VH-VL binders against Small ribosomal subunit protein uS3 (rps3). Designs and how they scored, part 42

Target 1, 230 residues: Small ribosomal subunit protein uS3 (rps3), of Nanoarchaeum equitans (q74mz4)
Amino acid sequence: MASKVIRKFIQNAKLTVFSQEFIRLYLRGANVSKVIIRQTPIVNRVIIYSARPKMISEERKAHLAKLLELKFGLEKPVIEVLPIENPNLDAHVIAERLAMGIERNIRAYRRLAQRYLETIMNAGAIGAEIVIAGRLSGQRGKTWRFKAGNLRKTGTIGQFELDRAFNIAYLKPGVAGIHVTILKPDAEIPDIIEFKSPEEISIEEIEKIDKEIAEKMKKYLETYLLAKQM
Below, E stands for the ipSAE of ESMFold2; O stands for the ipSAE of OpenDDE; V2 stands for 0.75 times the mean of E and O plus 0.25 times the DockQ between their complexes.

## First folded at step 22 (VH-VL; framework fv_tezepelumab)

Design f6 (from d3 with light chain N26D E94S; at its last look DockQ between E and O 0.52; V2 from the best seeds 0.73)
Fold by OpenDDE, look of step 22:
Structure f6 (fold): chain C 230 residues (1-230), chain A 122 residues (1-122), chain B 108 residues (1-108)
Amino acid sequence: as target 1 above (230 residues)
Amino acid sequence: QMQLVESGGGVVQPGRSLRLSCAASGFTFSKYGMHWVRQAPGKGLEWVAVIWYDGEEKYYADSVKDRFTITRDNSKNTLNLQMNSLRAEDTAVYYCARGPLYDVNHGYFDIWGQGTMVTVSS
Amino acid sequence: SYVLTQPPSVSVAPGQTARITCGGNDIGDEEVHWYQQKPGQAPVLVVYDNYDRPSWIPERFSGSNSGNTATLTISRGEAGDEADYYCQVWDSSSYHYVFGGGTKLTVL
């Protein structure tokens, strides 16, 4: 019985994820950020957060509701559209804008990535990353990586603290995947510890620490440098 | 005006060390990967090393690997190149150069310094 | 390692079009960048990502890339265009930045 319940839960979770992705695809251009599907015995509610809520007309809502019922078995869903607070700090919004921008001008992929990173950083992000993978030029697929600020993906800053999104640009030579990662300003990040090699440590930095430790470090560095010259 | 200014070049004997420095101004230094590129007298351009905008990653040409160390101080807008175990073939004008904005893997060099001459001779 | 091949020299008459080639295995799949270097000066980026130009570079400079050859084209050649030109790519397999051997352009 437990196994059946678990299976049903997993299946429902999968359906939820697929329906969310379907909604984003269906409403492409409306800069959909977040989709929440709440199923209760009384009513099925679909809450859509968008940077362009006006693009989602009542007719589109009605049609979407029918499609969700038909494709995913979501019985007579009530669709609600809400605005988002800061589109420039939303990974899904940025990913969609970037994908659509590249579709309009495939040659502008670098400039667009740079511009949107600037946008994200100017909006107060601690760090951000844009990865473009696909066939933008030539015969083979390539990956372009752009990064700004302080983006920590490991440690105490778990995956849950990062806003991540994926979108696809449909291009004449093929397709390109767009990955956007944003560390928002309200994220709680622990103290950043940077490990420097002995070669990277200046005397000035050593002098800023405890005198006893500083003396030990100086001796160590001297020894290290001498050994390296041998 | 965006500018890179190299310093620290000179004449050294083989096996000795030299430290080059590059001072950046006119742009937000911490947003760019920085490079060293060298040119031997009468020869072509040779890439030497790159350091990412945050200093987290570094890559070197095979010819200088394990001998040269690239570092940066974003608070001072400076790029450095520690050159150890210098060889005659390291004789060149050394340029610091700026990579593309936010690019962390590949790209071009859009701003160059005037270069500093390093001569390794006995 | 990836190798870029350039002709050692190219000559053009004033007002004519100069074409400098850069050969490499499947270079058409790469982003090629071009630099101009005049005697005693640092290199200057003239074309990047195969065909784009910095805003301060004249429209006379253009780039193309297909197959095994990238080409820098300089239309309406002027005496001031006389310089060494280098192509450059990033080799993702070795994580190296690679320059061509350079081409000396002479405007006769």
Scores: ipSAE 0.854, ipTM 0.936, lowest interface PAE 0.5, mean pLDDT 90
Fold by ESMFold2, look of step 22:
Structure f6 (fold): chain C 230 residues (1-230), chain A 122 residues (1-122), chain B 108 residues (1-108)
Amino acid sequence: as target 1 above (230 residues)
Amino acid sequence: QMQLVESGGGVVQPGRSLRLSCAASGFTFSKYGMHWVRQAPGKGLEWVAVIWYDGEEKYYADSVKDRFTITRDNSKNTLNLQMNSLRAEDTAVYYCARGPLYDVNHGYFDIWGQGTMVTVSS
Amino acid sequence: SYVLTQPPSVSVAPGQTARITCGGNDIGDEEVHWYQQKPGQAPVLVVYDNYDRPSWIPERFSGSNSGNTATLTISRGEAGDEADYYCQVWDSSSYHYVFGGGTKLTVL
């Protein structure tokens, strides 16, 4: 019945989340960004994005696959490890690095957060935020907030990407939660501009061919120049 | 090397207005929250106001709320304090102070100006 | 708002250790910062985050914080240490920065 199907879907969703968290813990230190589990009737794929894919050896992949099958019932998973483009703009990577850094020296949390924000901004982010919540000093849980740049530029311009991640620092007093938010420029542009710099495009030449496309190209150039000045 | 220089202090009558300025040099001004801190003659330090690195948020001590306005211009590396409806108890040396890099909700003041004197008296 | 209490004065003989206290309810849960102010001068940060020193501040300055008391410790006191000392915290409930009343340190 429908009730039975709904309960099985809920159980599978919980199992998937637990499997993803187990994978992140098992591979901690390999700078894992995303873990995608594709459960199809034919094959179960586990796609792991990492900034340090060399740290995930074939032996570790085989052992992990066995554990996922035995502990989580993920039948014969095919584990694929892929690189990521820019680790310094990846919220998951930054959150893990910060969490592990705080675990090594809890008193350095401010310096580490400041350093990682500088790293993020130097890598080209428009804005970023790091929030650390927990017991880093004393007995009361507190929230520390660090911000750089501008996080308000999202939405309808279509030129920006928001990346968010959460991680945990395991400390002797307890745990501290780390939330990283990074606003990145979206590099996507129309095909007709890809081979030229926007500054090199002649709107007059395009108008000889198509006035409608020339108007759209002008708006794109204005948006590009505005975003570049940020 | 890193420096904060206040200006605009003076003697004014109660109920009048005064505008303080703080010029910053030697560091990237737009990465830091900025504060005003005051000290009445012979008294201790009293925090007055903060403005976030981007001007997005502003907070004031209760004693000056609704009378003082903190602003910044990141293109000119300046911090300002507009003081309206001045009272005798506003008489103090006003310091410009820098908060920690990127930190918006905790911190200390690692760089201070030498202050500008504001006297509110008839 | 949150209240910080400091003794109005502390005296120490040259070469001896001075301890300046900053009292507050559960101040051990806060990040306490300390400032030195010599007559006619702006304050100077000497200790931050309870324990840390700016690189230009001598190691003779140290801090501690537990329970209801934070303490600034100045070892081997010198005449040049004579100043007013202020503790400071951030009060999250009001978003206010709070100073203690100040302590005048004299080196006899």
Scores: ipSAE 0.758, ipTM 0.906, lowest interface PAE 0.8, mean pLDDT 84
ESMFold2 (binder alone), look of step 22: mean pLDDT 93; pTM 0.954

## First folded at step 23 (VH-VL; framework fv_tezepelumab)

Design m1 (from f1 with light chain E30Q S94E; at its last look DockQ between E and O 0.64; V2 from the best seeds 0.76)
Fold by OpenDDE, look of step 23:
Structure m1 (fold): chain C 230 residues (1-230), chain A 122 residues (1-122), chain B 108 residues (1-108)
Amino acid sequence: as target 1 above (230 residues)
Amino acid sequence: QMQLVESGGGVVQPGRSLRLSCAASGFTFSKYGMHWVRQAPGKGLEWVAVIWYDGEEKYYADSVKDRFTITRDNSKNTLNLQMNSLRAEDTAVYYCARGPLYDVDHGYFDIWGQGTMVTVSS
Amino acid sequence: SYVLTQPPSVSVAPGQTARITCGGNNIGDQEVHWYQQKPGQAPVLVVYDNYERPSWIPERFSGSNSGNTATLTISRGEAGDEADYYCQVWDSSEYHYVFGGGTKLTVL
């Protein structure tokens, strides 16, 4: 029984991912950032976040709904389109814009990458990376890497919410993959010493490191608490 | 105006050390990889070293590897080249040059300094 | 190590087109950059990414790259174009930047 439930879960997860990708492809040019599919027993909701919501007409929504039902078995989906707050800090938006830009002018790949990195950084990003892989020049596929700011690859990056996106530019000589990574300004960098309130400090943990410091902290905490009561 | 100005060149004996400096102005220094390129008298251009925009990665030509050290101070808009164990073949005009914006690979040099002459002679 | 080969010298009459070649193994798959260096001066980027030209460089300067040969073309050659020209690539295998030997252009 557990195996059947797991299989169903995996299948649903796969369907969700494929449907999301389908939506992004179908709405190419609308700068889709995020797609959320919520299935309830009563209604299936598809929430699409877009930098260009006006490009998604009611007709397109209706058509998309039918396609989702037909291809993915999503029964009578209700499609909602919402705007995004800052398109310049959205990896999906940037990736799509870059892809489309390169499609219009393949020779401008460097200039476009540079421009969009500037855009990202000017929007307040801590760091950003653009990787383009494909046949942009010559017969062999190459990878171009552009980096800005501080993308600390420290093992602790797993704790940082990096915004990552992938898009494909369809070119005459072939295809180019575009990877965009953005470290947003609101990302909690662990090295930001958040001053924990004295109340949040585990004296026990400090005692494990330095007994003297722990004693000092205990005294400080006592003083702090007394002051707070006063 | 975007400018690079090299300094620190001079005449030194073999085995000695010299430190070159490059002062950048007119652009955001921290956004660019920076390079040293040298040219021996009457000879062609030879790439020496690169340092990434954040200073995290450095690469050197084989001819100078383990003898030269490239560093940068983004707060001061300065590029440096520490040259140790200098040899006669290191005699050249040394140029600092700017790489492409945000590009860590496939680079060109769009801004050059005037160069500083380093002469290694006994 | 990746090697770029240039002719040591090229001569052209005023008003004629000069072509400077840069040979390398599969150079057509590389991004080639070109520099002009006049006597006693620092090099100046004249062509980058095979075909692109800085805005301050005249349209007379153009680049091409295919197969094993990259070419810098200078149309309507002028006396002021007399200089050394260098091609350059980035070698990803060794993480080196490589220059050609340089070509002396004479405008005769």
Scores: ipSAE 0.845, ipTM 0.933, lowest interface PAE 0.5, mean pLDDT 91
Fold by ESMFold2, look of step 23:
Structure m1 (fold): chain C 230 residues (1-230), chain A 122 residues (1-122), chain B 108 residues (1-108)
Amino acid sequence: as target 1 above (230 residues)
Amino acid sequence: QMQLVESGGGVVQPGRSLRLSCAASGFTFSKYGMHWVRQAPGKGLEWVAVIWYDGEEKYYADSVKDRFTITRDNSKNTLNLQMNSLRAEDTAVYYCARGPLYDVDHGYFDIWGQGTMVTVSS
Amino acid sequence: SYVLTQPPSVSVAPGQTARITCGGNNIGDQEVHWYQQKPGQAPVLVVYDNYERPSWIPERFSGSNSGNTATLTISRGEAGDEADYYCQVWDSSEYHYVFGGGTKLTVL
């Protein structure tokens, strides 16, 4: 009985992660950081943190709310968009900006990674790492690693906040995976239960909603799994 | 202007030691991996060693492994090469070279010192 | 260990285009960097990442890389281009930085 309750919790958590990743892909370009889904007996709140909240218009919120209700079963969703205090210290924001920058100019990948690491460190990070994996210059997939500061301090729990994100640059020859890791001084963070496992996402369920997003999600999962093996 | 200045070269007998230093100025030293590259008289360039920007990782050419030790002091903007058990084959001009900003793997050497001569002879 | 092969010498007439090759197994999958070294001087980076130039290097210097050959191209060769030229890659399997043997460019 207890194992069935655990399996039900895991299945519900997978749906929440699936919804969060869908929201990030749907709102690509708005620099979405955290997506918090909070259920109450009366309403389900969807809190979206963005570095560009103005890009998430009331029309886009209404459309997203309808999709979440009808296709994801999130009853009475209320979408709230909040700004990010420190976008330059947010791994999700940096990963998206870097991915989109590489899409615009694939040859700029080194310069862009260096610029974003400088931005991160100037914003007060203790350390940061950017890893780019894919076909950027040759016919074989390769890995480029860029590091600043000190990430080896993560063993001192309670003094540091580790922020990690993954994003994808969608390129004509294929895709490139972007991993961003930022270590910063600890801050008060609410206890929010989130499951962030991309391999648990059902592409078939996304195809029932939007084929373009499903194709991007397929590439996201393929690139993520490949990068995880490296 | 950005500069790298090597020092500590000289003439030594085989089996002896030398310590090379490289003073960096005009850039934030602690953001860059640093290298030693050598060139025997009349010969080509040979990479010797690298140390990461934070000093945590070091890699050596097989020809110098276990005899040479690369170190850095980011508070003094200095790179060092301790060369032990010197051989005639180690005779070369030794260059200090800077790797790309933040890059710990793939890279090129964009700033070079003028080099310091090490001669291992009778 | 990864090996880069360069011709020992290349000659070019003034005003003509010089091409210096760097051979390696599947070098087209690598980022190739090029250095110029004049007698008694330290090397100077002239091309990096196969095709990119440092901002202080004239556009006469360019690079290409495909298959088993990378090439440094110097347009409108002049006496000031006489130097030794080295190609270089990073060998990830051994974490080594590998230079070619060097090519002496003569403008005559």
Scores: ipSAE 0.744, ipTM 0.898, lowest interface PAE 0.9, mean pLDDT 85
ESMFold2 (binder alone), look of step 23: mean pLDDT 94; pTM 0.957

Design m2 (from f1 with heavy chain V104I; at its last look DockQ between E and O 0.72; V2 from the best seeds 0.78)
Fold by ESMFold2, look of step 23:
Structure m2 (fold): chain C 230 residues (1-230), chain A 122 residues (1-122), chain B 108 residues (1-108)
Amino acid sequence: as target 1 above (230 residues)
Amino acid sequence: QMQLVESGGGVVQPGRSLRLSCAASGFTFSKYGMHWVRQAPGKGLEWVAVIWYDGEEKYYADSVKDRFTITRDNSKNTLNLQMNSLRAEDTAVYYCARGPLYDIDHGYFDIWGQGTMVTVSS
Amino acid sequence: SYVLTQPPSVSVAPGQTARITCGGNNIGDEEVHWYQQKPGQAPVLVVYDNYERPSWIPERFSGSNSGNTATLTISRGEAGDEADYYCQVWDSSSYHYVFGGGTKLTVL
């Protein structure tokens, strides 16, 4: 049904996303924005954007580099940490902070979403949206939508044109998904993902990869704990 | 002081039109979805309509759909309800009500006006 | 459409606890909000999101919600609590906001 080229592309994308999710887990709390992994014949580069780059010490970089080699086959990665100018306008940072806030107090989800939207708009955003989906109060999964300002979603939805992020709140009954979208007047955070295959990949296949990675996130925390013995 | 003040109520014959206004003060109007809620004499509360904070979306109760039009002007901090083809069943006190900050779906009404009376009779 | 059922009246002796119920199919999965309306006045929000209370509302007012019943509890009932009380939810399938029929609280 699918071509062999498409299967190879999906496998490479799965490995990249898998490594990115592990890096976010390992560095959770350091306000990591985006993670870019560039594989070249000479250098495997891992570029980490953080609002708190000082929390990512040289020792943590070295340990992370070793973990990426051993667990994901990223040979001799060079880890670079770059700062973020305004974390209050960074969708990835907001999504992580909101996810961690809900984990600490599940009843505060509405208040936290409202507070972060106010923070985003006060930082100069043209518009923003926060969507929370999951089981937060009852036994049924629900969706909560919070919106401020003006967002241009029609015909211009893409990574470069809007700052968009997804994160997960890990709760006792299950998980809650958090989507943050921010439209700002300044240039977007550069996030370039280079693929060797010229073929288009479906959004459906990417979602399958994301689900598989989510199932393994708990296991990677266990890997992190074991790695401190190394 | 946060407040909502309705106006434009009155006595009107069936089939006629009436326009209600709601003036908002003491808060940033453009951050909130706005609602109309009515109460017939001696009866309970009935939700009528909502308009999103930016005017992008509007929703109506089945009893008023296609006859009533909710609008807002964020530059003047006003909410309006155009009521056409009025019926005796539309006789009620009409309240202007504010939804939760930034929340466009789930919600409650935390600020209410004092209401304006609309009477439809022959 | 989603239906909320309230008793038409509830009586409480001064100083005693009043409980006003709001029935609905699996209402425990909904966010229930409560309003107080005194004669000739606009409604006032007293409980939202099942159990949250606006800061200006006395702690005597509280809410709970499980199964098929949401409950507004008013401890140490006072004459000033005499009013009509309404529960309310948002029905996502129709994008409608639904009120219960109201409950008249009498303090005797």
Scores: ipSAE 0.763, ipTM 0.907, lowest interface PAE 0.7, mean pLDDT 84
Fold by OpenDDE, look of step 23:
Structure m2 (fold): chain C 230 residues (1-230), chain A 122 residues (1-122), chain B 108 residues (1-108)
Amino acid sequence: as target 1 above (230 residues)
Amino acid sequence: QMQLVESGGGVVQPGRSLRLSCAASGFTFSKYGMHWVRQAPGKGLEWVAVIWYDGEEKYYADSVKDRFTITRDNSKNTLNLQMNSLRAEDTAVYYCARGPLYDIDHGYFDIWGQGTMVTVSS
Amino acid sequence: SYVLTQPPSVSVAPGQTARITCGGNNIGDEEVHWYQQKPGQAPVLVVYDNYERPSWIPERFSGSNSGNTATLTISRGEAGDEADYYCQVWDSSSYHYVFGGGTKLTVL
């Protein structure tokens, strides 16, 4: 029984991912950021976040709904389109824009990457990376890397909420993959000294480092607690 | 008004050390990889070293590896080159140069300083 | 190590087109950059990414790259174009920036 449930879960997860990618592809040019599919016993909802919601007409919604039903078995999906707050800090939006830009002018890949990194950084990002992989110049596929700001490579990056997106530029000589990574300004960076409340401070740990400081902290805590009771 | 100005060149004996400095102005220094390129008298251009915009990655030419150290201070818009164990073949005009914006691969040099002369002679 | 080969010298008459070549193994797959250096001066970027030109560089300067040869073309050669020209690439295998040996352009 557990195996069947797991299989069904995996299958549903796969379907969700493929549906999301299909939606992004179908709505290419609309700068789709995020797609949420919520299935309830009553109604299937597809929520699409877009930097260009006006490009997604009612007709396109209706057509998309039919396609989702036919291809993915999503019964009578209701499509809702919502705007995004800051498209310049959205990795998916940037990736799509960059991909389309390169499609218009393949030789401008460097300039475009630079420009979009500037855009991301000016929007307040802590750091950003753009990676382009493909056949942009010559016969061999190459990888170009552009970085701005502070993207800590330290193993702790996994703890940070990075916005990551992938898009494909369709070019005459082939395809190019576009990877965009953005560290948003609201990301909790471990180096941000969070002021622990005095109550959260382990005096024992401080004693291991400096006994004098530990004593001062003890006194402070006592004072703090007294003040809190008043 | 973008400028790079090298300093610290001079005449030194073999085995000695010298520190070059490059002062950047007119652009956001911290956004660019920075390079040292040298040119021996009457010879061609030779890349020496690069330091990425954040200072985390450095690469050196084989000819100077383990002898030279490239550093930068983004707060002061300064690029440095510590040259140790200098050899006669290190005699050259040393240029600081700016790499492409945000670029860490396939780069070029779009801004150059006027260079500072380093002479290593007994 | 990746090697770029340039002719030591190229001569052109005023008003004629100069072509400076840069040879390298599969250089057509690389991004080639070109520099002009006049006597006693620092190098100046004249062409980058094979074909691109800085806005302050005249349109007379153009670049091409295919196969094993990159070419800097200077149309309507002027006396002021007399200089050393260097090609340059990034070698991703060795993490080196590589210059050609340079070409002396003489305008006769």
Scores: ipSAE 0.847, ipTM 0.936, lowest interface PAE 0.5, mean pLDDT 91
ESMFold2 (binder alone), look of step 23: mean pLDDT 93; pTM 0.955

